# Ledger of designs, part 270: VHH binders against q9y6x5

Target 1, 379 residues: q9y6x5
Amino acid sequence: LPPKLLLVSFDGFRADYLKNYEFPHLQNFIKEGVLVEHVKNVFITKTFPNHYSIVTGLYEESHGIVANSMYDAVTKKHFSDSNDKDPFWWNEAVPIWVTNQLQENRSSAAAMWPGTDVPIHDTISSYFMNYNSSVSFEERLNNITMWLNNSNPPVTFATLYWEEPDASGHKYGPEDKENMSRVLKKIDDLIGDLVQRLKMLGLWENLNVIITSDHGMTQCSQDRLINLDSCIDHSYYTLIDLSPVAAILPKINRTEVYNKLKNCSPHMNVYLKEDIPNRFYYQHNDRIQPIILVADEGWTIVLNESSQKLGDHGYDNSLPSMHPFLAAHGPAFHKGYKHSTINIVDIYPMMCHILGLKPHPNNGTFGHTKCLLVDQWCI
Key: E = the ipSAE of ESMFold2; O = the ipSAE of OpenDDE; V2 = 0.75 times the mean of E and O plus 0.25 times the DockQ between their complexes.

## First folded at step 13 (VHH)

Design U28 (framework vhh_7uia_1; at its last look DockQ between E and O 0.20; V2 from the best seeds 0.00; counts 0 for: pae E 19.4 > 2, placed apart)
Fold by OpenDDE, look of step 14:
Formats: C-alpha cells, sequence, structure tokens
Structure U28 (fold): chain B 379 residues (1-379), chain A 123 residues (1-123)
C-alpha cells in the first residue's frame, strides 16, 4: 500500500508554548514520534504565505502568495480573505496535494487548509471542505478520517487546519497565562481526539501524521503604536497591507513617499523593494509593492492610532516568537527523537520523500530533515 | 428570511443581572459565529462578546470579562448573553450579530443584525 500522510496545522501555535504550558496529549504524540522545537518560517510570517510555503517548499517571492492581502498592478486584482478563490493568485506554484493527486491511484483530501478549495493548475483536491471557521474540529476530523479510510482512489495525502490558538492569541496576547492556558488545553484535547480517532479506525500505526503551525505570536500593546498618519498624508499612497509589515503603493513619486516614511519611527524599517534584505527572500515578485514597512517586534502600524489586538504576527522570521514547531508520528519517523530547528520550506521535500513523490523545484533542503526519518542516515 | 431577534433587555439596578436572548431564523445557527455588540448613547458601537459556531470558543471585551457569559442553545437556535454585576456604563442597546473568523486573523464584518434590545442600568 502506498504511504499515507496527514498534515495538521494549528494556526498561530508559537513554539515556546510547548515549554510554557502543559500538553499531555501532544507530549505523548511527541514521545512516540519526533519533535522539531523551532521551525523558521518564511517572511512575512502570515497565514496564507506560510501555509503555502509548507506545501510548496518555496519562499513567498517564488510561490506568489506574498501576504494575506495583495494587489496586482497589471490586472488590478486584489487578494484577501474575502477574495482568495481566483486561481490567478495560486498558480505560480504547485502544491503537494496537486502533485499527489496527479499520480496514479492516488487522491488528496483537505479540511480547510488555505488554497485547498481553489482549483490550482486546473486541479482541486478530490475531497475538500469549503472554508468555514464555524465548523467544528470534530466534523473536520471526521471527514478527513472518513476520506482516508474509504476513498477510491485512496487518499494518500490529507490536510487538516484549525484556527486556534491564533484567534485567541490575537485577542488575549500570548503572555496572558490565564486565557492562553485555557485555549491551549483545548488544543491539546483536540490532539487527543485526533489520536484517539486514528486509533479507533486502525490508522494510527500506518498513517504518518505531522502536526505543525504556520507562525507564532508576539505580545502587542497600545503603548507600542506607529501611526502612519503622523508621517504621511493618506492621499499620497494606497495601503495594500498594514501591520506589522505594511505594503505601500505610492500615488506620487516613490522617492518622495519613501522620504516621508523613512524616519517615521525608530521602531520601523522602511525599504524600497530593491533594498529589501536578501535574507527575507521577499523581493523577486511583482506582487510585492514598491515600499514595505517592517515594524519591530511587538510594534503595531496603525492608521488613526486604533488597534484592537493584543497579539500579532508577521514580523521578522528570525524572531523566536514568530516560530512554530513541528511534531510527527508514523512509520516514516523515529521515536523519541528531538531536533533543534529546520526551515519551514524543508517540510515539502520531506513530505515528498515520505509519499514517494518527485518534488517540484523548491527552496527546501531534504538534508535538514534526514534525522527525523528512519530510512535516512543521520549525521 | 434571515432574521435575528433580541429579547431580555430592561431596567436593572447596579449589581443586578439580565439575560439577553437572540433567536436566529433563516439559517443554520451552528454554521456561524455569533456576537453581541452594544451602543451606548452618544458612543460608537462596541464589541462585547463572540462565540464560535461550535460553541467551543468564547471571546470577551475586557470590560465585561468575568461578568458576562455568552452561550448558545442549538436546539433552540438561540444565542444568550448572561450579564451579571451590571454597571451604569453597561447601559446601551445590545445587538446580536453574525460573523466569521478569517485566515488573516480578522473577523468578518457583521452581515446580519438584530433590532436590538435596550439595557438600562440605573439606581
Amino acid sequence: as target 1 above (379 residues)
Amino acid sequence: QLQLVETGGGLVKPGGSLRLSCVVSGFTFSSYAMAWVRQAPGKELEWVSSISGSGDYTYYEDSVKGRFTISTDNAKNTLYLQMSSLKPEDTAVYYCARTEYKYSGEWTPFDLWGQGTQVTVSS
């Protein structure tokens, strides 16, 4: 039988939550599998970009999902949560579920992973759920496991997405021990439900399962705001994306806009597109706007000095607060092994290896994950 | 027809309690996140509380945390807001509304509102 893989994402699960909170079910999962303590995600550290990086192995400039909100100057199209179904935005890369599904006698399934309800390269997942945040984890899990067990062709790759602890992280901030303890306990219970469901269905021993996240969460404050209106008139630019990385489309001379913003705050770096640091791999795409603003950790870029979030993400991807974790279990993985760090783009070639798929060109390094796999040599 | 109908408002003394109800019709209640929003005289709309469609997650404004409890009864298609330890500053028209959490970390604008119910806290 072909190998099977379930990829699970808990949005906004900061890596150090594992050290600061209790996770009985997740710890059991890790004990019987592997853990990568820190996963360096891609810049910007947002939901759409990083989830697509996981399943493509590409940096944002390469797969073309460069933010949660985008604008294409040629087509005049906009991308956002309310407008994410146009294949135009996704077709610059081939996600793993498409690659998998194009193989003989294989199919893919998805429960609300970003991009899975969109036909990409004229291919949509054989089984999928339209995104609806109100659908319970249980229902998502039930559908995924049903498809894994009863589909023909068999589902060999499946994704499962959940919005917590991101939503709560935004609301309460990651440093709110009382509220985040409650939320994270629920997450652990969901992991328990996942494991129990797989055991009940006889999938546990043969299914490879990866539990990961797209980004972390940093503490914000009303005392750490950068008001753009204090630096530049709103009529001089169009705001494509706001915080903590603002995408600026000038309505006047770019240099003039840059000069008005470059000294706006000591807690914000302003880059012309061509001057964006190479380490971000965030330059070579037309969807990246002429000027980007990058706030320091914990600072929020605002208009009119208004903000409702106590936690946020999207900051420099070198910051530990932005990093998720990765845990895995199944026949492809060692038992009781912990690894320090990998890059988020490394997950793609690993998944391709597990599934026996030929990977598309990608930015991942398979060598970084060899120590996690039983069939590989670990140096 | 889509409809939200709030009830349960009234006059109460400081420290008192009220229970607001919002009956949903025209759509599957559990398929949407629901929220309570209030507007005091001369003030802007203020978000009070939200609950996920499954009812598993609840969110509260800081000023009402520990005093208000949002809940649902799917069998009755009804959203509730249990208010305790009421204060004069809680005086407002209370609306129930429909929303959804997005990938971006934002909540959708409320696309369905009730007519509101008046809550007055006064000695």
Scores: ipSAE 0.708, ipTM 0.866, lowest interface PAE 0.7, mean pLDDT 95
Fold by ESMFold2, look of step 14:
Structure U28 (fold): chain B 379 residues (1-379), chain A 123 residues (1-123)
Amino acid sequence: as target 1 above (379 residues)
Amino acid sequence: QLQLVETGGGLVKPGGSLRLSCVVSGFTFSSYAMAWVRQAPGKELEWVSSISGSGDYTYYEDSVKGRFTISTDNAKNTLYLQMSSLKPEDTAVYYCARTEYKYSGEWTPFDLWGQGTQVTVSS
């Protein structure tokens, strides 16, 4: 019987929510499996880049999804919510569902994971849902479990994506205990529903399940705004992405634009592409613009003063507020084991190992996750 | 062709009601957060209300809470703003707008705008 894996993401689930809020269902899941308390994600700490890093094992500069908003100067293509379906953007890497379903007697299923409704290298997930945020978690789960239980060839790799707690984290901020407690209780109930559904359908004992997230969330404030229009005339640049990492395409000499920006705010770092810190692994791709502006934690880059932003992400990936968690359960995993930290790119080679797939070249380190796995010798 | 078309504006007495509609074309409506934004004569653009792509999360500026209701009809690709208990200070051009991503909020950049519809509340 081939090994099976379900990869689940709850968007924007900050690692320390586990310590600060009650999760009876998730804690039962963890008790019977493994927990990684912090996953160090990739810079920039945004949704599309980090979801693609999980499934490719690559830094953003290597897989080419470098932000939620991108521009490619050679092809003149734009990436955004309405242009995320062009395979051009995704084709710099091979995600695990493509590799999986190209194996003999295997297929892949997807419920709205970023990129799964795109024909990457002319290959789209064998079973998938077109992205539609109005589709309930229950409907996504029902489709995934139907495909896991009834498909020929069998579905051996499946993904499931949910937009919370990210949406509420933006609305309320992570420090709003009353509202976030309500939101996170709903998330925990969904995890309970997931486990119950898998048990009812006879999938629970032989399915490996990873529950993780792409990033965390930090508190924002009206007192922490960086107004670009007060520092530089908009005519000097094209804005590709705004906050908290602005992507600046100069319309005039790049050094001149840099000099106009470098002292704009003490709460913002201004980098020429060549000077972006090496620890970000965010330099060697043409989609990374010539100048980036990196706001300090909790600061918001704006073009005007109107804002009610209460939570955001995208900041420096060394910040604990940007880190998600990873929990896993199934025949491949130990029971009751906790691990402190892995890199988000380490998830890919671990998943390839579980599925018996040859990983593509990647930035992950299998050794970082060996202690989670029953078939590995951990030292 | 990407397009947002507002209708339903007009002259209404204080305390009256009006429903604004925004018909969208050229994109999957439910994949984006949508907003209503207004501009009174000589004033800055002011965010009024937003709805997430799922429809599950609605947000309102404080002065319109309890009076305005944002909603969507995905079958018709139409965004609505039901306005009731209208006041003279609600007089403005009302625009529908699409955010760059599926999150809603006034700090989210709007990348597609309608032409606007005039709402005038006066005796």
Scores: ipSAE 0.000, ipTM 0.124, lowest interface PAE 19.4, mean pLDDT 89
Fold by ESMFold2-Fast, scan of step 13:
Structure U28 (fold): chain B 379 residues (1-379), chain A 123 residues (1-123)
Amino acid sequence: as target 1 above (379 residues)
Amino acid sequence: QLQLVETGGGLVKPGGSLRLSCVVSGFTFSSYAMAWVRQAPGKELEWVSSISGSGDYTYYEDSVKGRFTISTDNAKNTLYLQMSSLKPEDTAVYYCARTEYKYSGEWTPFDLWGQGTQVTVSS
């Protein structure tokens, strides 16, 4: 039987939620599979960039989705979550579903993973749902399982995206134990539903399933605001992205804008593009603006206003609060194995190996995931 | 024509209960997240409660948690806010509004509003 893989993302699922809350269904999944306790995501620790890194194995500077809000100075185009359908933004990389469809005459299926409703290199997921946050988890699961069983050529790669616990993390903050407990219990129940549906349909024993996330979440506060308007006048720059990583396009001399910003707040680092730390791998792309501001964990950059967010992400990818986890189950994976840490870019070459696909050049290291796989030695 | 119409406001004593209704027309009810937003005299707009378009998640501001319940009736294209244990501080104009959650973790700005219904909690 050809190898099959279902990749599931619960947006904003911070790794330490697993230690602070009870997840009976997820723990049963892990017991017969593998757990990676921390996944070190790419910078910036945002939804669009990290979801695309998972499926391309590339740093943001290489795949071109460098933020949730972008401006390309060469083409004068703007990207946002309400204007994300132009293939131009996605064409700097080849995601795994495109590779899957072009090799071995196999199909891909998608329930709302970022980018799957966009034709990338003239190829769209064989089966897909246009993004709509109002579509239930059950409806997404029903479509994915139908496509896994009833497709020609067969679906060998499927993706399923869910907005929680990110939506609640932003609204309540991760320290609201009452509300987060309720939301996380519901997510665990959805994982239980997923496993039972796959068992009922005879898919469970032969399907590889990965459950992961794109980033974590940290607590924000009205006491931790950086007012950018107190640093610099609006006439000096165009704001491309605001918080917690601000992307600044100067309207005057870049050095003059930098000098106005560099000492404005002790809770914000200000970088000229060429001075962005090499460890971020966030420099070599035209969509990265000439000046980048990086707020300290839990600090929000604002424009002479209050912030409504009680939780946020986008911060330094070395922060444990920004890290998701990865759990997996299936014929490719060991049973009952725990691993400490992998890089989010390592997921792509691992998935290519499982599916028997030749990966495009990528920033992942297959050796980092070998210990998870039954057909590999990890010594 | 897209329209939201709120009803059910009125004068109620402290500790009383009131049910607000919002009838929607011109769109598929379950395709959008819906919210209740209030404005007390001389104050800014305050978000009260939201329900996801799927009906899977309900969200509440801390001061109303345990006292207010948001719900929907798809057959009647109606959003409800059941209010109990009402306090003088709950006195406000209550608006029904349409919104949507995006990949970025941001809720879209409210793009469709009702006219509002006045709730007055007074002895």
Scores: ipSAE 0.267, ipTM 0.657, lowest interface PAE 3.3, mean pLDDT 91
ESMFold2 (binder alone), look of step 14: mean pLDDT 82; pTM 0.837

Design U29 (framework vhh_7uia_1)
Fold by ESMFold2-Fast, scan of step 13:
Structure U29 (fold): chain B 379 residues (1-379), chain A 123 residues (1-123)
Amino acid sequence: as target 1 above (379 residues)
Amino acid sequence: QLQLVETGGGLVKPGGSLRLSCVVSGFTFSSYAMAWVRQAPGKELEWVSSISGSGEYTYYEDSVKGRFTISTDNAKNTLYLQMSSLKPEDTAVYYCARTEYKYSGEWTPFDLWGQGTQVTVSS
């Protein structure tokens, strides 16, 4: 009987929320499972890039989803959240659900994980829901549990995505303890519902469950704006992505655009593509633009406009505010084990091991996660 | 035919209350997030409040928190804004609008608007 895994993401769940708020249901989950306190995500620290890194084990320059807004200079295609169903954008990597389905006698199921409603290498998740933010957590959970219990070939890999606490993090900012407390309590109640549903259906004891997130959140302010229009005229460049990492496609000589930008604000770094720090692993892809602007934590790049958002992400992945956590429970995992830090790309080879899949070449290191697993010798 | 129709505006004294309604036709708004957006005389459009299509999540501009409550009646395809403790600064045309939350953590631009209903707060 093949092992089964449910991968759950609560978008924008900053790791230190666990220390500053009470999560009785999540703490009960962790007590009989494992906790990784910090997951170091990939740059840029945005939803699409990091969700795809979790399921491919690759840096963004390698899997090709390099931002939530992209431009490919070779094909002249533009990517946005509204047009993400073009397989072209997703075909530079093989996500775990595709590999899972290409093995004999296996199916995958998905409730709205980024990329699961797209055929990738001519393979779409066996069961999936088209993305719709208005669909409740309960409906997503009902579909996933039905598919886990009633599919042939059996569903061995399932994903469940929820937009909170990201949406509220943007609106209120992570420093708004009153509003974030209410939002995070609702999430904890949803985790309680998830566990209860799995127990009721007889799935809990034999299912591996991972609860994680793609990034954190940092506090923003109208006092921390970088007006790009004060630096450079729109006639000199095409803007591919804006904040907090601006992707600049020059309409004139690249050096001239760079010179107009490089000293414009003390609160952003301006990089020619070849000068992007190696530690970002954000250079070797045609979708990465010739000039990248990286705002300092909490600073927002704007085009002669105000910003009312109180929280944002996308910043330097070395920042603890950008880090999510990972909790897991199930027959593959130790009980009551706490680990300090892993890289987000390490999740993929761990999941492949649990499912008995041979991983595609990836940037993760299995040794970083082996202490979480009962079948591994941790020394 | 897609249509949003706002009602419930009027003249009210400071500290008073009003309830705005928006009736939706031509689509199921439970498939979309809905918002209230206002425009004060001579000012830009200001977002006021949003509600998810599931009804589980509500969001408010800081100046209206604790005073305004957004809600839906899905059976009637009706969006409400209950306004209390009204201030002269709340004087505006109030529009209901359709939007959608994206994976990017951003709401889509409002793509369908009502005609607006005037709220005037004066002594």
Scores: ipSAE 0.162, ipTM 0.613, lowest interface PAE 5.4, mean pLDDT 90

Design U3 (framework vhh_7uia_1)
Fold by ESMFold2-Fast, scan of step 13:
Structure U3 (fold): chain B 379 residues (1-379), chain A 123 residues (1-123)
Amino acid sequence: as target 1 above (379 residues)
Amino acid sequence: QLQLVETGGGLVKPGGSLRLSCVVSGFTFSSYAMAWVRQAPGKELEWVSSIYGSGGYTYYEDSVKGRFTISTDNAKNTLYLQMSSLKPEDTAVYYCARTEYKYSGEWTPFDLWGQGTQVTVSS
């Protein structure tokens, strides 16, 4: 039978949570599998961009999902997490479930991974659930395991997305040990339920399972606000995205807007598009606006208003607070191996290798993940 | 058609307990997240608690943490707020409200509100 892979994301699972909290179920999973302690995500460190990078192996400028809020100047279209179902936004890349269905005559299944309820290059995940935050983890898991166990052609690639600990990270901040402890214990229990369900259904021994996340979380404060209204009038620009990376579309001369913003705050960098640091790989796409503002870690950009966020992400991808982890278990993976760091774009070519798929051109480096795999020489 | 109806408010002594209920009609909890928001006399609206997902993920304002418990009964389409160790400063009109958690990690603005139920904590 063909190899099978389940990719699970717990949104906003900061890598150092593993060192500061107890995870008995995840610890047992890791003991019999592999752990990558830090995954260096792509910039900007937001949900839609990084989830799409995981399944395409591309930087945001290459796959086209460059933020959670976007504007295309040519088509005049707007993208948000409330208006995300237009295939136009997703068609600049080919995600792994599309490749899986087209190359191998295999099925894919999805429980709410971003993009899986959208036809991309005229191909939608064979089985999927429309996004709804109120649907339980148990219901998502029941659907995924049903599809993995009883499909023709067989489901060989499945995804499962869960909103925590991101929602709690935003509400309480990552430094709230009492609330974060409670939330992370519930996540560990869900991991235990996942493993138990797969064992009871006879899926566990032949299934590769990856547990990862898209980004981390950092502490924010009412004492760390950058008020754009103190520097520039709304009549001079259109705001496409606000915080912590603001996307500015000038209504007047670009240089004039830049000059009004460049000294606005010592805790914010202001870039003309062509001056965005090369290390971000965040320049070569029409959906990246002419001026980008990047707040320092823990600072929130506002428009003459307070912020209720005690935690946030989207910051510089070199920050350890923005990094998730990756744990994996299954016949493709070594047992009891720890690795320090990979890039989030490296996950895609690794998954293609496990599934026997030819990857589309991508920014990942297979060599970075080879030590995780039993069929690879890692010296 | 869409309606939130709060009940369970009343007069209670300091240190007492009260259970608020919010019956939802025209939609189900399987499609939304729910919140409790309060307004004390002469003050602004204050968010109290939210719940989403049947994983039991719950959020609380610091002043009510450990004293209030938010829960749902999906079969009865009812949201609850169990309040214990009530204080005079908990005196407010309590509103049930509907919201959504988005992929962006942000809660949407409340788009549907109940009429409110009065809670008075007084000796």
Scores: ipSAE 0.014, ipTM 0.497, lowest interface PAE 7.3, mean pLDDT 90

Design U30 (framework vhh_7uia_1)
Fold by ESMFold2-Fast, scan of step 13:
Structure U30 (fold): chain B 379 residues (1-379), chain A 123 residues (1-123)
Amino acid sequence: as target 1 above (379 residues)
Amino acid sequence: QLQLVETGGGLVKPGGSLRLSCVVSGFTFSSYAMAWVRQAPGKELEWVSSISGSGSYTYYEDSVKGRFTISTDNAKNTLYLQMSSLKPEDTAVYYCARTEYKYSGEWTPFDLWGQGTQVTVSS
């Protein structure tokens, strides 16, 4: 039988939540599988960019989803993560579900993973749900498990996306232990439901399951605001994205805009595109604007207003608060193995190996994930 | 027609309870998050509470936590706000509103509003 893989994302699940809260169901999953304690995500540390990096193995400058709000200077198109279904934004890379469908006579299934409701290179996930935040985890799980059991050609790659704990992380902040404890307990219960559903349906023993996330969360405050209006007038630029990474498109000379911004706040860095640190791998794409502003951890860029967010992400990807984890279980994975760190781009070539697919050129290193796999020698 | 109709407002004494209802028509109720937003006399609109279309996730502003409970009956296309331990500062017009949570971790602006129902808390 061909190998099968279910990839599950709990949005905004910061790695150190595992050490600060109790997860009995997730802990049982890990005991019989593997845990990667920290996943170093790509910059910027936001939902759309990192979810697409997981399934392509590429840095944002290479796959083209460089933010949740984008402007393409060549085509003059605008993107928002809300309602934009234009394949143009997604066509700079080939995600794993497309490769899965094209290399073998196989199907893919998706419950709301970013990009799965868009035809990419004229190929859409065989089974998918249009994004709708109001659809329950149970309904998403019911559809995924139905498609895993009742499809021809067989579904060999399936994805499931859930908005928590990101929504609550933004609302309460990650330091609100009472509210975060309640939210994380609900997530652990959902993981318990997932495992029990797969066991009941006879899928558990032969299915590889990865549980991961796209980023973490850091505490924000009304005391840590950067008012962009205090140093530059709106007539000088178009704002493409605001916080915590602001994307600035100058309406006048770029150097004049840069000079107005460069000393605006001690709590943000201002970069001309060519001066963006190489370690970010965030430079070589027309959707990256001529000037970017990067706020320090926990600081929010605003336009002469207050912010209601008590938590946020998008910050420097070297920050541990921005890092998620990865846990996995199934016939491809060792049992009871713990690994320290991988890069988020390493997940793609690992998944290709598990599914027997030839990966497209990517920025991941298969060697980084070898120790997780039973068919590999790592030391 | 897309319509939200609020009922259940009235005059109550401090410490009292009241249940607001919002009947929804013209769209699939479970496909959207719903919210209660209030406006006190001479003040700005204040978000009170939101619920996901599944009913699984509820959110409250700090001043109403433990006193108000948001819920839905999807079979009746009805959103509820159960208010207890009411205070004079809860006096406001209460609006039912439609919203949506995005991948970006943000709620969309409220795009469909009811007419509002008046809640007055006084002795």
Scores: ipSAE 0.018, ipTM 0.503, lowest interface PAE 6.4, mean pLDDT 90

Design U31 (framework vhh_7uia_1)
Fold by ESMFold2-Fast, scan of step 13:
Structure U31 (fold): chain B 379 residues (1-379), chain A 123 residues (1-123)
Amino acid sequence: as target 1 above (379 residues)
Amino acid sequence: QLQLVETGGGLVKPGGSLRLSCVVSGFTFSSYAMAWVRQAPGKELEWVSSISGSGTYTYYEDSVKGRFTISTDNAKNTLYLQMSSLKPEDTAVYYCARTEYKYSGEWTPFDLWGQGTQVTVSS
């Protein structure tokens, strides 16, 4: 029987929420599985880039989804909602569901994971749902479990995406204990529903389940704003992305734009593309703009306006507030094992190993995740 | 065609209650988050409350939290704002607006607006 894997993402689930709130259902899951306390995500710490890094094992400069808003200098294309299904943006990498279908001629299923409703290298998930925020977690779960149980050729890789706690993290901020407690309790109940559904369908004992996230969340404030309009006039540049990492395309000499920005605020770093720190792995792609501004944690870049965001992400990936966690259960995983840290790019080669797939060249290191797996030696 | 029709505004005394309604047509609002936004005389637009496309999650501006409740009736394509313990500073034109939550974790700018309904809180 081929191994099966369900990959679940709760968007914006900051790792230290596990220490500050009670998760009875998640703790029961972990008791018979594994927990990685921190996952170091890729820079920029945003939804589209990190979801694509999980399923490709690549840094953003390599897979090409470098931000949620993009401009390609070579082709002059803009990434927008109307272009989100253009394969051009996604074709710089091969995600695991494509590899699963092409190498082993197996099926893949998807409930709204970013990229799964796009034909990538002329391949789309065998079963998928177009993104629609109105669709309940229960309906997504019902479709995924139906496809896992009733498909031929068998679905061996399935994904499930949920928008919370990211949406509430943005609106309330992660320091709002009352509202975040309510939201996180609902998520824990959804995890309980997931486990119960898999048990009722006879899938639980033989299915590998990974629960993870793409990034964390940090507290923002009206007292921590950087007004770009006070630094530079709009006639000198085109704005490709704004906050907390601003992507600047100069309309005049690049050095002149850089000089107008570099001393504007003590709460952001201004980089020429070639001076972006090597540790970000955010330089070698035509979609990365000539000047990048990186705000300090909790600071918001604005255009002569206030911001209503009480929480945000996208900041430096070395910040613990930007880190998610990973929990897993199933025949491939040890029981009751805790691990401190892995890189988000390490998830891809681990998943390929579990599914028996040959990974495409990637930035992950299989050795970092081997202690989680029963078929690997770990001291 | 796309339209939002608001009703329920009026004159009310401080401490009173009003229920605003917004009937949507030309689209299903289950694919969009819906919001209430207000504008007091001589002031800028102020976001009041939003509800997710799934109807599961609600969001409130701090000054109205505990006093206002946002809800939907999907069968009637209607968005509601139940307002209680009204204060003179709640006097404004209230707009029903459409927004959308994206994979990016961002809410789209409000791209479809009703004509507004006047709420006046005075003794």
Scores: ipSAE 0.014, ipTM 0.452, lowest interface PAE 7.5, mean pLDDT 89

